Miniprotein binders against Uncharacterized protein C1840.07c. Designs and how they scored, part 2

Target 1, 306 residues: Uncharacterized protein C1840.07c, of Schizosaccharomyces pombe (o74480)
Amino acid sequence: YFNVNQLFDHEFIKVFPNFKGNVEAKIKYPTVVYAIGDIHGDFPNALDVLSAAGVVSPVFPHEWTAGNATLVQTGDVVDRGPDTRKLFRWFNDLHKQAEKHGGRVVRLLGNHEFMNAKGDWRYVHPGDKASYPEPSEENRIIDWGHSGEIGNLLLSEYNVTYKDNTTGSHFMHAGLSPEWAYREETVNELGKELLSHFMSREKIPEYLEDFWAIEGPMWYRGLAQLSEEEACEVALNVTKTLNVNRLVMGHTPQFHGIVSRCEGRILLIDTGLCSAYAGERAVLRISQNDTDSIVEAVYRGKIVKL
Key: E = the ipSAE of ESMFold2; O = the ipSAE of OpenDDE; V2 = 0.75 times the mean of E and O plus 0.25 times the DockQ between their complexes.

## First folded at step 2 (miniprotein)

Design a15 (from A3 with R36L E40F R43Y R44E E46L Q50A D53L)
Fold by ESMFold2-Fast, scan of step 2:
Parts: C-alpha cells; sequence; structure tokens
Structure a15 (fold): chain B 306 residues (1-306), chain A 89 residues (1-89)
C-alpha cells in the first residue's frame, strides 16, 4: 500500500526539502495542480525547479513522481534557449507516465509556438537549429509542420487554454480580455485553426486577425500590466464569465518570483526561469479539498504562500 | 542613484528612437533590417525591466513603477509592429 520509507527517504528529502510537504499536502488535499510558466528552451532550469517541487525525479531519465497530480505548462517552451526538442519530448513522455498514475500533464500553446510554426525564427537559439540533422533549416521546417513530430504534437495534444474544474483555475499563456473570455468556447478552436494556417504558410483569414492581435489570447498583457485597480476590474469580469476562482498565466515576466494580484484572482507564473532572463525558478502549486484551497509558489529550498 | 535612473531613462529614449527607425525601414520594405532592430530592442527591454525591478527592491517603488510603465508601453508597441509585419508577409 502506502510505503512511507520510500516516500520519506532522508537522502531524498535533503535534496528536495519540499517532497515531504508535498506528500502531506496530498493526504490533506487530495487534488494538487502544479503549473510552470515560460521555459524558453532551458531544460536544466525547468528540471531544477520541477524536481525541487517533487513533480519529477532529479535522477536521469527524470521520470514523473507526482502521482495523480496535474501539471500545467502554460506555453513558450521554444525560443531563446537550445533545448526545445528535448523539452517537447520530455513533457510528452511525462504526460504518458502521469496517465498511468491517474495524473496528467496539460500543455498549452504560447505565442512563440505560433511564431515558430509560421516561420518567424528571429528568437531561435543556434543550438535549437543545430539539434536537427543537415539540412537543418529544412528539417526544422518539416518538424514544425503538420506531419512533423513537434507540429503534429502541437495540433493533437496542445490547447490555447485549460480549465481545471476541481480547483476552479483557468490556465492560459498570456491573458484573456473580457471580450475573449465571452468567446472562450471558440478560443481553442480558433487557435488550432490559426496554428494550421501558420504551418501551411498561408495568409490568415481576416476573422483570425483579432485572435492573433495584441489584445488577443496569445498576446494580451492587461491582467499582468494594468494598475492593480484596473487589472482587478478585468479579473473580476473574466473570472465571473469563465466561472472560475483564479486566472493563471505566463508571458509577462516576473523576475523576482510568482506574483499574485487581485486577492489571488490573477497568478503570474512566468518568472523568467530561462538563463537568458536570469529570473527566479518557480512552480505554482494549488492544493484543493472540498472546503478550501492553498495556493503556493515553490522555489528551490522554500515554499511561499500566495 | 539619480544617475542610474537617468541612464535607464536615456536608454528607454534611445530604444524608442531605434524602434521608430525600424518602423521607417519596415515602411520602406527593408523588413530584414527592421527585424534585426526589433530583436535588439526586445533584448534591451528585458535588461531595463530587470534593473527597474532591482530599484523597486531597494525601496524606490515610485521611480520603478514609472520605468516599468515605459517598458510596458514599448513592449506593447513592439508587439503591435511585429504583428503588422507578420500580417504583411
Amino acid sequence: as target 1 above (306 residues)
Amino acid sequence: TPEQIDRMANELTRLMKELDEAIRLAHEGDYDEAKLIFDFVNYELLEIRAEALRLADSGDKETAEKLIEQVNRLEERLQEILEEMQRRE
């Protein structure tokens, strides 16, 4: 049954002091949702904080250790760092492992995934390109297309948004304005359509222009950048429309750690963990039972209640 | 220090001028050169944001807020321009 010695091994706890806390939280709060923001091709930094949070093993090949929990990655795996292919494969494998334990790994599209699909590679790391066999550019085009490993993965497994009903949490890459919150039922459909058009290198139809625009779901920064008062007005509208308790997003970096706004209705989880940004490495953890929730930022060596 | 704050404000002004030049180049059809400038501006804005956040940590939150607002406005403008350029491709 429950093996305490395996879960509470003192050598493991010394390296991962949050591990015992995570297990105890799971017992008191049967539903646990983890979230990690923008990774930007930095496998070592993503691994560092996910293992500190007890989501994955610190030992190669870094397998799933979060049981029946959910992990949400809010997009922007690609660009700036070199480990793009490794990260997409790793998260896909983690999802398959998690399912065997009643858990899941939810993976969302960020604006940089769309940019790479459409051939806008101005932020691609040389190491990412070099990960492809020669001819590297043509092989990368194929990989990000409809029949490629990454392209097929993005079209079949990735969505724009994810709603976790048990915790009442809505996950997105950038943000949803009130206009787009009212159109939530079509957001994933429009995103998949846009992604397909970008992969085909087609001019997008006019009706998709609003989706890709600065106020659209892939770019909106209002919840992260408006004044506290203005952001709260937007968050109250959006959470009511979506019927959730909180909105979780990346895209707008918070270099000193996870930021909570509007009494927890806004959680900004892009901490710039990629070495290019030198931000804090953090994972969001939401623990839920039938009466309450605990929302925490997990860092290496410490946990901060939000 | 006031000198550090002035340097950041001057850097933001310089980046705004770089962005205006990139817009001019894009308008004239020089998209490759414009994209290089947009990339440069994007990277520089990340550094200024980090410095402004360090000012907030040191207790000068009012000045940090003003600098971050300027960075946010430039980031928004840059993203609007990048989208317009992509639309034209």
Scores: ipSAE 0.000, ipTM 0.188, lowest interface PAE 16.4, mean pLDDT 84

Design a16 (from A3 with R36E D39L E40L R43A R44E E46F Q50Y R54L)
Fold by ESMFold2-Fast, scan of step 2:
Structure a16 (fold): chain B 306 residues (1-306), chain A 89 residues (1-89)
Amino acid sequence: as target 1 above (306 residues)
Amino acid sequence: TPEQIDRMANELTRLMKELDEAIRLAHEGDYDEAKEIFLLVNAELFEIRYEADLLADSGDKETAEKLIEQVNRLEERLQEILEEMQRRE
């Protein structure tokens, strides 16, 4: 495996104390939504930034500390790093904890979840495979199938997109073209159908081909990669169709931190936090009240208004 | 050529230019800036490989093969420069 970080960086992973700004935000802004992008099997780095943002405790067992807030994870938990099983279990436990406080943990499907379900394991870390008892590969196949722990979790708890009505924010893994925004009502069901077919190792039906294609919801990079002018045209169309104020997505790495485009209508939150990418560790925070919203990138020891 | 294929080709062209700039920065001793660009290029190449495979699955194998060839050339060059930078430490 080629890992650029092994040539340049030493991994020094620190856990930050619970962020007190979480309490302050709730006092002035009763609705708080956090979002974390692509994790790629890196539990220590996900823990580092989520604890810095006050979402989870830095102390084992790293429990939910965000009260009635919502956390959205925008997919791509698997691949590159070794902690896949631990991360899926952790987020599931965090959701159960959050519900007891009136909060929630929303978990979205990324393209790498689909790749692993279909048996495309070219990016799987050896440590991920080694996390399974012998026979490791066979047990991993079972775990990513319909009745496996991960497979069942993805089919029952995960969706392709999530709309937060209170903040007017639409969350997705990659992006939605105007065409797919118009078809948004079908996106979650088509995604679940595709995932099920992949788990069954079946050829996908023709009607699912456009969903999985390069312009489809799991791959679309237009909002992240088009010129500012062109991306804004798409974002204005999509936000109007979805009746939201902003679009939040991972998938297209922003190594220097969270990027805001088109006056906040596009928020790119995949910062490459996994050690394999050595990007900035960041969590998006949206704080809402009756009159306004504050949109911020939370880093270790620093908060930046977007 | 479909617009999606043109965008992928344009992204590979952009990554090649970024790699050229990173190489120039590295030769001038700006290793930290070069490293950041190398990390970006490396990460994006993994995703583009899979996207090219999706094009092949859709029946546009000729275009997919050309894109994969470009990815392979860019990745080989990235590896050469990363090794050179490591040696110069």
Scores: ipSAE 0.005, ipTM 0.378, lowest interface PAE 9.8, mean pLDDT 84

Design a2 (from A1 with K36I E40W K44E D46F E47L K50S R51E E53A; at its last look DockQ between E and O 0.03; V2 from the best seeds 0.00; counts 0 for: pae E 15.5 > 1.5, pTM E .701 < .8, placed apart)
Fold by ESMFold2, look of step 3:
Structure a2 (fold): chain B 306 residues (1-306), chain A 89 residues (1-89)
Amino acid sequence: as target 1 above (306 residues)
Amino acid sequence: SPEDLRQLADEIRKLIDEVQRAIELAEQGDPETARILLEWAQEEIFLLESEAAELARQGNPEKARELLERVQELKDKIEELLDRLEKES
């Protein structure tokens, strides 16, 4: 008879504290999706929570350890912290590694990525700028443009939304109002068009004004900030429109951990994990088999069912 | 349009509620959470400022100017509160 505990020893568990639990979950629930919210330039804190969840190795060079799972990063990698370039490169490398195992890293655009592409650098950390050779501002403009390393990644590898049919979960940075949920099939193309306009320093054309507005896909906070009853009414509408079971979003910080609203239809995963906010550090985990879904918040040292 | 102005006014009222919540958190002994909420409110108000200015140029100038004045005062208040929280830390 097979015993999963034989796969682990004390020294391995000391270095990888959640690895044993991840293997046991994978056997019972072969489909696993992880999600991490706003990082804001903090590589050490992203590493801490992703390694605690068993997604990456806690040991340098911090490679992919999640097999064929999916990791969704819901945007706002940039600003407030210094490790922007390192984080974009890291997630790109993790995606390449994950693909070798049948997994993937889904990378989504946050409003701060758009702000940086348009030259609005009010939240850029000095260490981010200093990561470029002098003249650092000019070199950063190039990097975030059509010819740059980050700019090309954003245009080729990033979307605004991700619908995962295997778990019935919809992921994005901010959120969709019912109006935008009805138009969800347009959101990724509109986001790409807006990003390209911003990189070219073009004014927002009329057809993109409501996309970038405060109730548009990159800013909408209603699912997080409306009363429980009102938010649930919106979520019931949006999940029905999108044909999903749950909506996962960052953008609106929840400093004490991942918040579930509306009987699990709303999952708020921005926990303010960067050191500037010093919020709780958490990763969402959705485990799926043919009959069941289990939705959990993975903290350092504990796992909480949602 | 009149509907655009009312929607903008509703969003300004929501931001005022967020700022009031941040003040309450600071008074309850959680100034770091208050600072973070104010920074999020500051991001939202930049969009409102742009929308209010555009509506003032296009349409009913008296209502749009009233909203722009409210947005500017809220923006100034958020900056004042953030400055005070940083100095008092």
Scores: ipSAE 0.000, ipTM 0.322, lowest interface PAE 15.5, mean pLDDT 84
Fold by OpenDDE base, look of step 3:
Structure a2 (fold): chain B 306 residues (1-306), chain A 89 residues (1-89)
Amino acid sequence: as target 1 above (306 residues)
Amino acid sequence: SPEDLRQLADEIRKLIDEVQRAIELAEQGDPETARILLEWAQEEIFLLESEAAELARQGNPEKARELLERVQELKDKIEELLDRLEKES
């Protein structure tokens, strides 16, 4: 499998002189960040779009093919589909592979990961439960707990927010209200505390109630649902507070593809790509150099400049 | 509303896809997971039937009827598949 990023190796150009791949584009834009929204237990659709974007091989073992790029997954890997365990393992393995090439996989928490940690399994697909040996429910409870494979990954390798300084982009599942943007430095710690309390089936402390509220970091939809004028005002405030150019988030489905609002300051990348929504399969691609960025939505068979 | 009908149609399409997945699982030698998926799909169909019936009462009876017919076809297909899984087990 020719790693599209191997195409940017000077040696690859020598071997494939007729390769029409925009090698010039990578020389011009050496930093690439990919982002994928809500997957909801659908490995085939995640694989399809990530392979189309040149991030992974479409052939087993579906290895990392993005070289020194960053992939961000913005949460909601669980629920609605059966492939939860496979996806968590795959993203963990992809990160290890990416590191060997100077790349990384940033893994963020969605509200569905928190709900599952809490024991709210209302959206859990039957195939997910059935993926565990009997007794399946008990084994899944263990897996999502402090001593479990998934639970340990969530507590050790996952955050709520990621700031990519090179592209000037902030990534998270839901979004930050202006009030939470002023407290952004606390969000990852508070998220981990809340996750731990949920895993322990403890009542959450009063100081975490606002974190789990509808306007809180795990649920906030204002950047997606407010009018263009109001959303742009919020986004201007938040990006100024965070010192970034753009806000990237999933959580609120955009079934017609990636949505750009406020002249690219807001990027909504949950496209309902899972089979349970049958939305568009899309990956965000940001290509950056010292002066310029190109922001694109990568679909199967088309690329749209955002 | 037209939006409610669209949402219902999308949910029906999702269930069709899950039923197809159950068929594939059974063919791949995992009839137990297929059964669990089909039982879940039956529960979802019951909810969709209730929603479709409510939409038919509120307006646009022709489109609501089309969706109800599709839900019924899906229900019949799930029952057929479950019966086959029981006989093959």
Scores: ipSAE 0.000, ipTM 0.230, lowest interface PAE 13.5, mean pLDDT 86
Fold by ESMFold2-Fast, scan of step 2:
Structure a2 (fold): chain B 306 residues (1-306), chain A 89 residues (1-89)
Amino acid sequence: as target 1 above (306 residues)
Amino acid sequence: SPEDLRQLADEIRKLIDEVQRAIELAEQGDPETARILLEWAQEEIFLLESEAAELARQGNPEKARELLERVQELKDKIEELLDRLEKES
């Protein structure tokens, strides 16, 4: 039980101006789902906006403060920035903390997780490599393999997609075409099979080739890049097939903040928050009760209704 | 198949449009957004190159080779543009 008056202490509000609004929303809306897109190795920027949203403490060790809420991270934790190992450990710890409060931290695979598992390291930050003891490259290969800390975590706990039934929201890294929406029940299984093959440096079986292709679940940009009319046709088909109200995805950065398309059926949450991209730091918040949903972008110092 | 080759050609055209958009943004004074769009194009070109090479192996060698050459030219252009942006930052 929360005492509302204690949560709105003057000193606390100075540090967390958005926290009071978040608590008030949660009291009126019992179900809250947060989502954060592509982080690309930038722990300070991820921390900044997650603490602004009231999901984590701004005070070290930055523990879970969102009670029974759900947080979804839509993949691409790795590459561009140096904090990859720290971020994977932090999200894993946040999930364990959230479970104790009836919440959860859902973590999805992005194309950059697959690329790193495969040994395609062209985008790996020098600081990521330096986070491993010498010999650093050999130790990184082990860590991203079947028995490594990151490799085992990705295989055992990460999925390609996540459906939140209470809000009617389907979360993905890139996008789902109508064909892949129809096959959605196979997506998590096929993704994990592909990930395992990449870790083993094995030839990809023919039945997995279309999964990894440019129009496949890890790369599809149609919902983000097609004209409004065409994207809306796809979104209407896909939301009907998946029986959801909205599709939430990263992968295709929106540098001015979270973008809503097709009357809220498409939410683009990759805002280029990594300092390498110089985008916007944003967290999606979906608040649900028996009669309605409020969908908002949370930035430091402001909340924008989508 | 002829349909696979047409799909690949369409994908290449979309990527060319994306690269052109990046060039326009850099020219308009937004080189950071341009770099990011070119990095995406570079990720996508990897898959298109793999797809074109596979179609070339499957026995439509002339048209698949033409598309593979176009993908390789685009890959070289993207790398050139990224190198230029890095040197200017």
Scores: ipSAE 0.006, ipTM 0.411, lowest interface PAE 10.4, mean pLDDT 86
ESMFold2 (binder alone), look of step 3: mean pLDDT 79; pTM 0.718

Design a3 (from A1 with E39L E40L E43W D46M E47F K50A R51E E53V)
Fold by ESMFold2-Fast, scan of step 2:
Structure a3 (fold): chain B 306 residues (1-306), chain A 89 residues (1-89)
Amino acid sequence: as target 1 above (306 residues)
Amino acid sequence: SPEDLRQLADEIRKLIDEVQRAIELAEQGDPETARKLLLLAQWKIMFLEAEAVELARQGNPEKARELLERVQELKDKIEELLDRLEKES
């Protein structure tokens, strides 16, 4: 039993207060789901909060550190910031790493992914375009097409919505109206069809028009913007239809942190973390056991129960 | 050489995994084992730093410089974690 470090420091170390709380949660709650909203091309800010939450290492190469947990990214990785290609590659690599530990990284389509596939580039950062070799715009069109790195990734790995059965949580980019909640089983199929048509620069079929409309799954703001009473009426309908306890969405920025509505049935996680928006950096954490759940917002230096 | 750079990169990757395992163990109720792993990591990083410095000096290859930066970042992180563990015990 000869170790120089042990001879120097013989103290019996116990769990810190902050670690003790986290340890109790991890021991009592074997299922943990993290979620991060709209990133908009800001790798440093996404890394900052995901590392603060213990999801990724703060040390290069910023690998997965959340064991068997699930991370959900609710879309809008692209636009406003320059780090689009780096972020898509990073999340794809994190998913491969997570699977080795029994975890997963779920990645959802946001309206800005559809806009970029369609060729609507009004919000593209110059640094994103400059990340492609000349001719940069033509190479970006190819990358966002059916056989491109990003285009293929979005078609093969990304969905419109995700349901976590263990926590009873339904994840979406914008929101689902009662009408679209009733049709939820078609949402991922219709979304992928729309994405493919946008990549082909084809006229959208008539049956996909309602999907892309302002009240459709990629744009609906009712759960975030309606009065508390009206939003709660919608949330009760939608959670019942989907058979879940809560709805988690980005798309509608909440600059002062994660917002809970309707007794936790609505969680708004787009905090405008991109430097262009200057909002709070936050990650949602849901911890679940057989009888109970803890829902919290993780910020750098503090955790807030929702 | 390319083989020396690959060996260094692999050792750094393994050490990052060990540090992350130490953090997990502290959070899961085994801070004593976590501390022991971090002290071992602090010892190992000294040798990896010396090797990274030497490889960077030999031919100023871009990869060796990147590995040195990674080693220095990891060294700072290990010191931070050990200091935090001591203060909050």
Scores: ipSAE 0.000, ipTM 0.086, lowest interface PAE 25.6, mean pLDDT 84

Design a4 (from A1 with K36F E39D E40L E43F K44E D46W E47D K50G E54Y)
Fold by ESMFold2-Fast, scan of step 2:
Structure a4 (fold): chain B 306 residues (1-306), chain A 89 residues (1-89)
Amino acid sequence: as target 1 above (306 residues)
Amino acid sequence: SPEDLRQLADEIRKLIDEVQRAIELAEQGDPETARFLLDLAQFEIWDLEGRAEYLARQGNPEKARELLERVQELKDKIEELLDRLEKES
């Protein structure tokens, strides 16, 4: 006996207001991809919106509840907030849990991960440093190195970009100009080489200088900041080259919620959810079947079609 | 590169306009919105500072130092305004 009305009980919906929508989407759209932008060391705010979206449990230990869905985190987990170590461990555990259900947690490198790997710690929260036993700075250097917990995770598990073939969505931290619209394997290889050089405190080879430059994949703001007309020209070029329907990125904050540009070809998902920025807490949800897709911004208590 | 320096200069200009808007809002009796905008500007300043320092190391140290000085001046102004708003409310 299965009573569906009990699954969507009023008290349950009050705690998980988007749960019913997620279940209904799965029935009609077998592929669901969630994405969350820049977290910047704010575990409570990341938890708040991911639990509201039905991706994780609001009950400790906050386990994966999204079945066979994909969650993409588009980088910048570190800096500004104190919960860096907790967040990296949590996402790693969520990925292991998701795999048991046929899902996955894709984790991307942001510019702040590269900055921390190379020893540029001007934005590190005191609470992040204090999370390490004394000598805290030395232990943090070890943790962000090639043999450390975080350093090893970034080298082995993290990529620069991710293409989801089923939805036709390409995920990145900042943006890709037409010059950098390469297949994910190429961009990821260059990014991993740069990360390794940064961790080793080596001078970077000349061919990696443009990758780290302001118009490179870790910093590019053109899709977010150019005029609608110019951004759309870039997006049409890049989506055609990469054979995708949309580009999803963080890095350039949109404090009033997720922004769609160029008829959905550009999705800006960094909403400044860290308490330091007081932006909206949002998760992107893409639901796909054989004929169509639904693209939505999920907030606590509200879902907005994009 | 010259393009990187021009982009950075343009973003600094946009940030100056944002800070000026925050000042106007505070003077019009909306310190909450002013504080919010200054917090957003402080977020942008952190990224601009990092980019300016990177460019200083690449090959145009004079122009990059000029931009870094402008970024630092703007950062100091934002911190001053945030402190003032906190003390008044």
Scores: ipSAE 0.000, ipTM 0.222, lowest interface PAE 14.9, mean pLDDT 84

Design a5 (from A1 with E40Y E43M K44D D46Y E47L K50A E53L E54F)
Fold by ESMFold2-Fast, scan of step 2:
Structure a5 (fold): chain B 306 residues (1-306), chain A 89 residues (1-89)
Amino acid sequence: as target 1 above (306 residues)
Amino acid sequence: SPEDLRQLADEIRKLIDEVQRAIELAEQGDPETARKLLEYAQMDIYLLEARALFLARQGNPEKARELLERVQELKDKIEELLDRLEKES
């Protein structure tokens, strides 16, 4: 008849300080959020780490095994690797499977999704093009347009940012400056408008120029690249504006694994898992209950508390 | 290279296993999942065909051409299976 909440009573912790760690292992965490960063067309490497984290089955056809959990993919599925079409379909199928179990797969737009919609194919792998029947380039243009499988998914199901209220976590592809955090309520709408204009091969309206600019939501590297002191100043302002505990982002590669900055307020999850980058394969896992959260990087055969 | 040919052969073998899995699922009363798996296989087969064609143009074309023939046979089989599932729905 042991009450676990009593073990975290200040008076009890004072008497048994080493007891807290043993009790934490017995606490049930009803909410679990997984996140995976930039994949860049590498299905085998995405599968490797998602199966290691227990999100998907290691057995073909690699179905959802995470029950009622949430998985967030923070954009940049396309470019550099060949498996783009397979990855977009796989994540869409995983979302449908997750919904049947009370879970979800949240998929975000990265700058490379916008570039491909725009027709900027500088980074497209030859194997991505070869995945289309001839005429392959024309079929790829159709697929990335308003009525294509990929284009329709990006317009109808993908957002620029996602907030998980239960964990107090805000997910984005690149980063949000204080200015864009203040305007966060407009970000998804502006992103969809920009994407539609790019698919139409239209000149973008002036009001969308700042959104796509280097300091905009698709490109901002300040949280990842500023000095620890400066990044923490930005993160404190942004987390306060968004009313969250942490900011989770890809876009700026961390080749040695997931990086935590500013006492966990910044989580950098683009580990360069694509074979072209040869970075570590990692999935972020946030486990939450009413009193506590555990934030971890999951690698194959190793879990690291952040 | 010999390593490239081995990797291509391994990928073709995996794709054959995936197609066989799709057939089994259709026979067990899950034709919708089978269709999805065959659509993934169809995406992969175009990529494998392109790789086989590239290798066939290099210094050891005979082995690459054998793999290309296997890829083309599998491509035809996937298309036949997808057409069959669509007609039966």
Scores: ipSAE 0.014, ipTM 0.547, lowest interface PAE 8.0, mean pLDDT 87

Design a6 (from A1 with K36E E39L E40L E43A K44E D46F K50Y R51E E54L)
Fold by ESMFold2-Fast, scan of step 2:
Structure a6 (fold): chain B 306 residues (1-306), chain A 89 residues (1-89)
Amino acid sequence: as target 1 above (306 residues)
Amino acid sequence: SPEDLRQLADEIRKLIDEVQRAIELAEQGDPETARELLLLAQAEIFELEYEAELLARQGNPEKARELLERVQELKDKIEELLDRLEKES
């Protein structure tokens, strides 16, 4: 009984309150980029907000509904929650679905992906381990290695950063210092090299040490935690170096929702949506046309302009 | 590096300030905001513990070990305070 009149039926809008608005926005702004931060193994909460934003269907099997839009997931899918395997498979399937419609799902490496590849499992949920047949730990080691489903996926499909040229937005897990912004074209290569060394349980080469350090791309909190004045100085430098309008990052939780700093140059999208953190569930939406952009935080039942 | 140790120490100091602010808010009768600050601190402490341990395993073991001990103390305090707030609600 699907027809266009049913898309705007009052009964349908009760279930999908943002659907009509999303269709109208798409007509006015033909390019839409969504971003979701740290998920930490929480499939129900990721599904809740992605369906609220119109990115996926709320009905099983929760397929892609965002047409030719881009979704960026900024890393840290693993740890704290149990649904790690389900989430990696789901995002991979969503990317394949999105491509059929001219869209894409960009997936980035977070520090917790590197930790799990390295064998540092101190934050792994018991339900994640239980998702593997016995011997569960040995099977998880295989899955996170070069020949495993997750390990191969991370090496072949995942990057450290992503630049969306149409909106002028640069996506990262944690943050980029001015030094690492200057070396941005090496960041994805160095990250993949580090990931491979961690999977092999090898001592990392000296030239990769600074990449993994506290001021490196996987850990840097300066854009999120420095004073407004200092963060803006960094953001102005980094946005100029990268030739973008804004920097989008997770990693540093903002439990009350998405935070904008430095007149929109810094967007902090890790809202602690995992049940373990009980933060707000939010998706960033950037809508672009040839003259203008709208940047919004999408919550279930509420949209806030940033 | 010495810069990494300084950055980690600064992050630990900021978390100590947040935990102290949460204690003050709970004492002033605002346990809801206190719980929110403690959950933020708890999320960040897990990451800082790893950062401190990583530095302790590298070429700066003495100072990094001191920071790791401070992180562990702070983690225990956050868990204690969250337990107290649950008991009061």
Scores: ipSAE 0.000, ipTM 0.245, lowest interface PAE 15.9, mean pLDDT 85

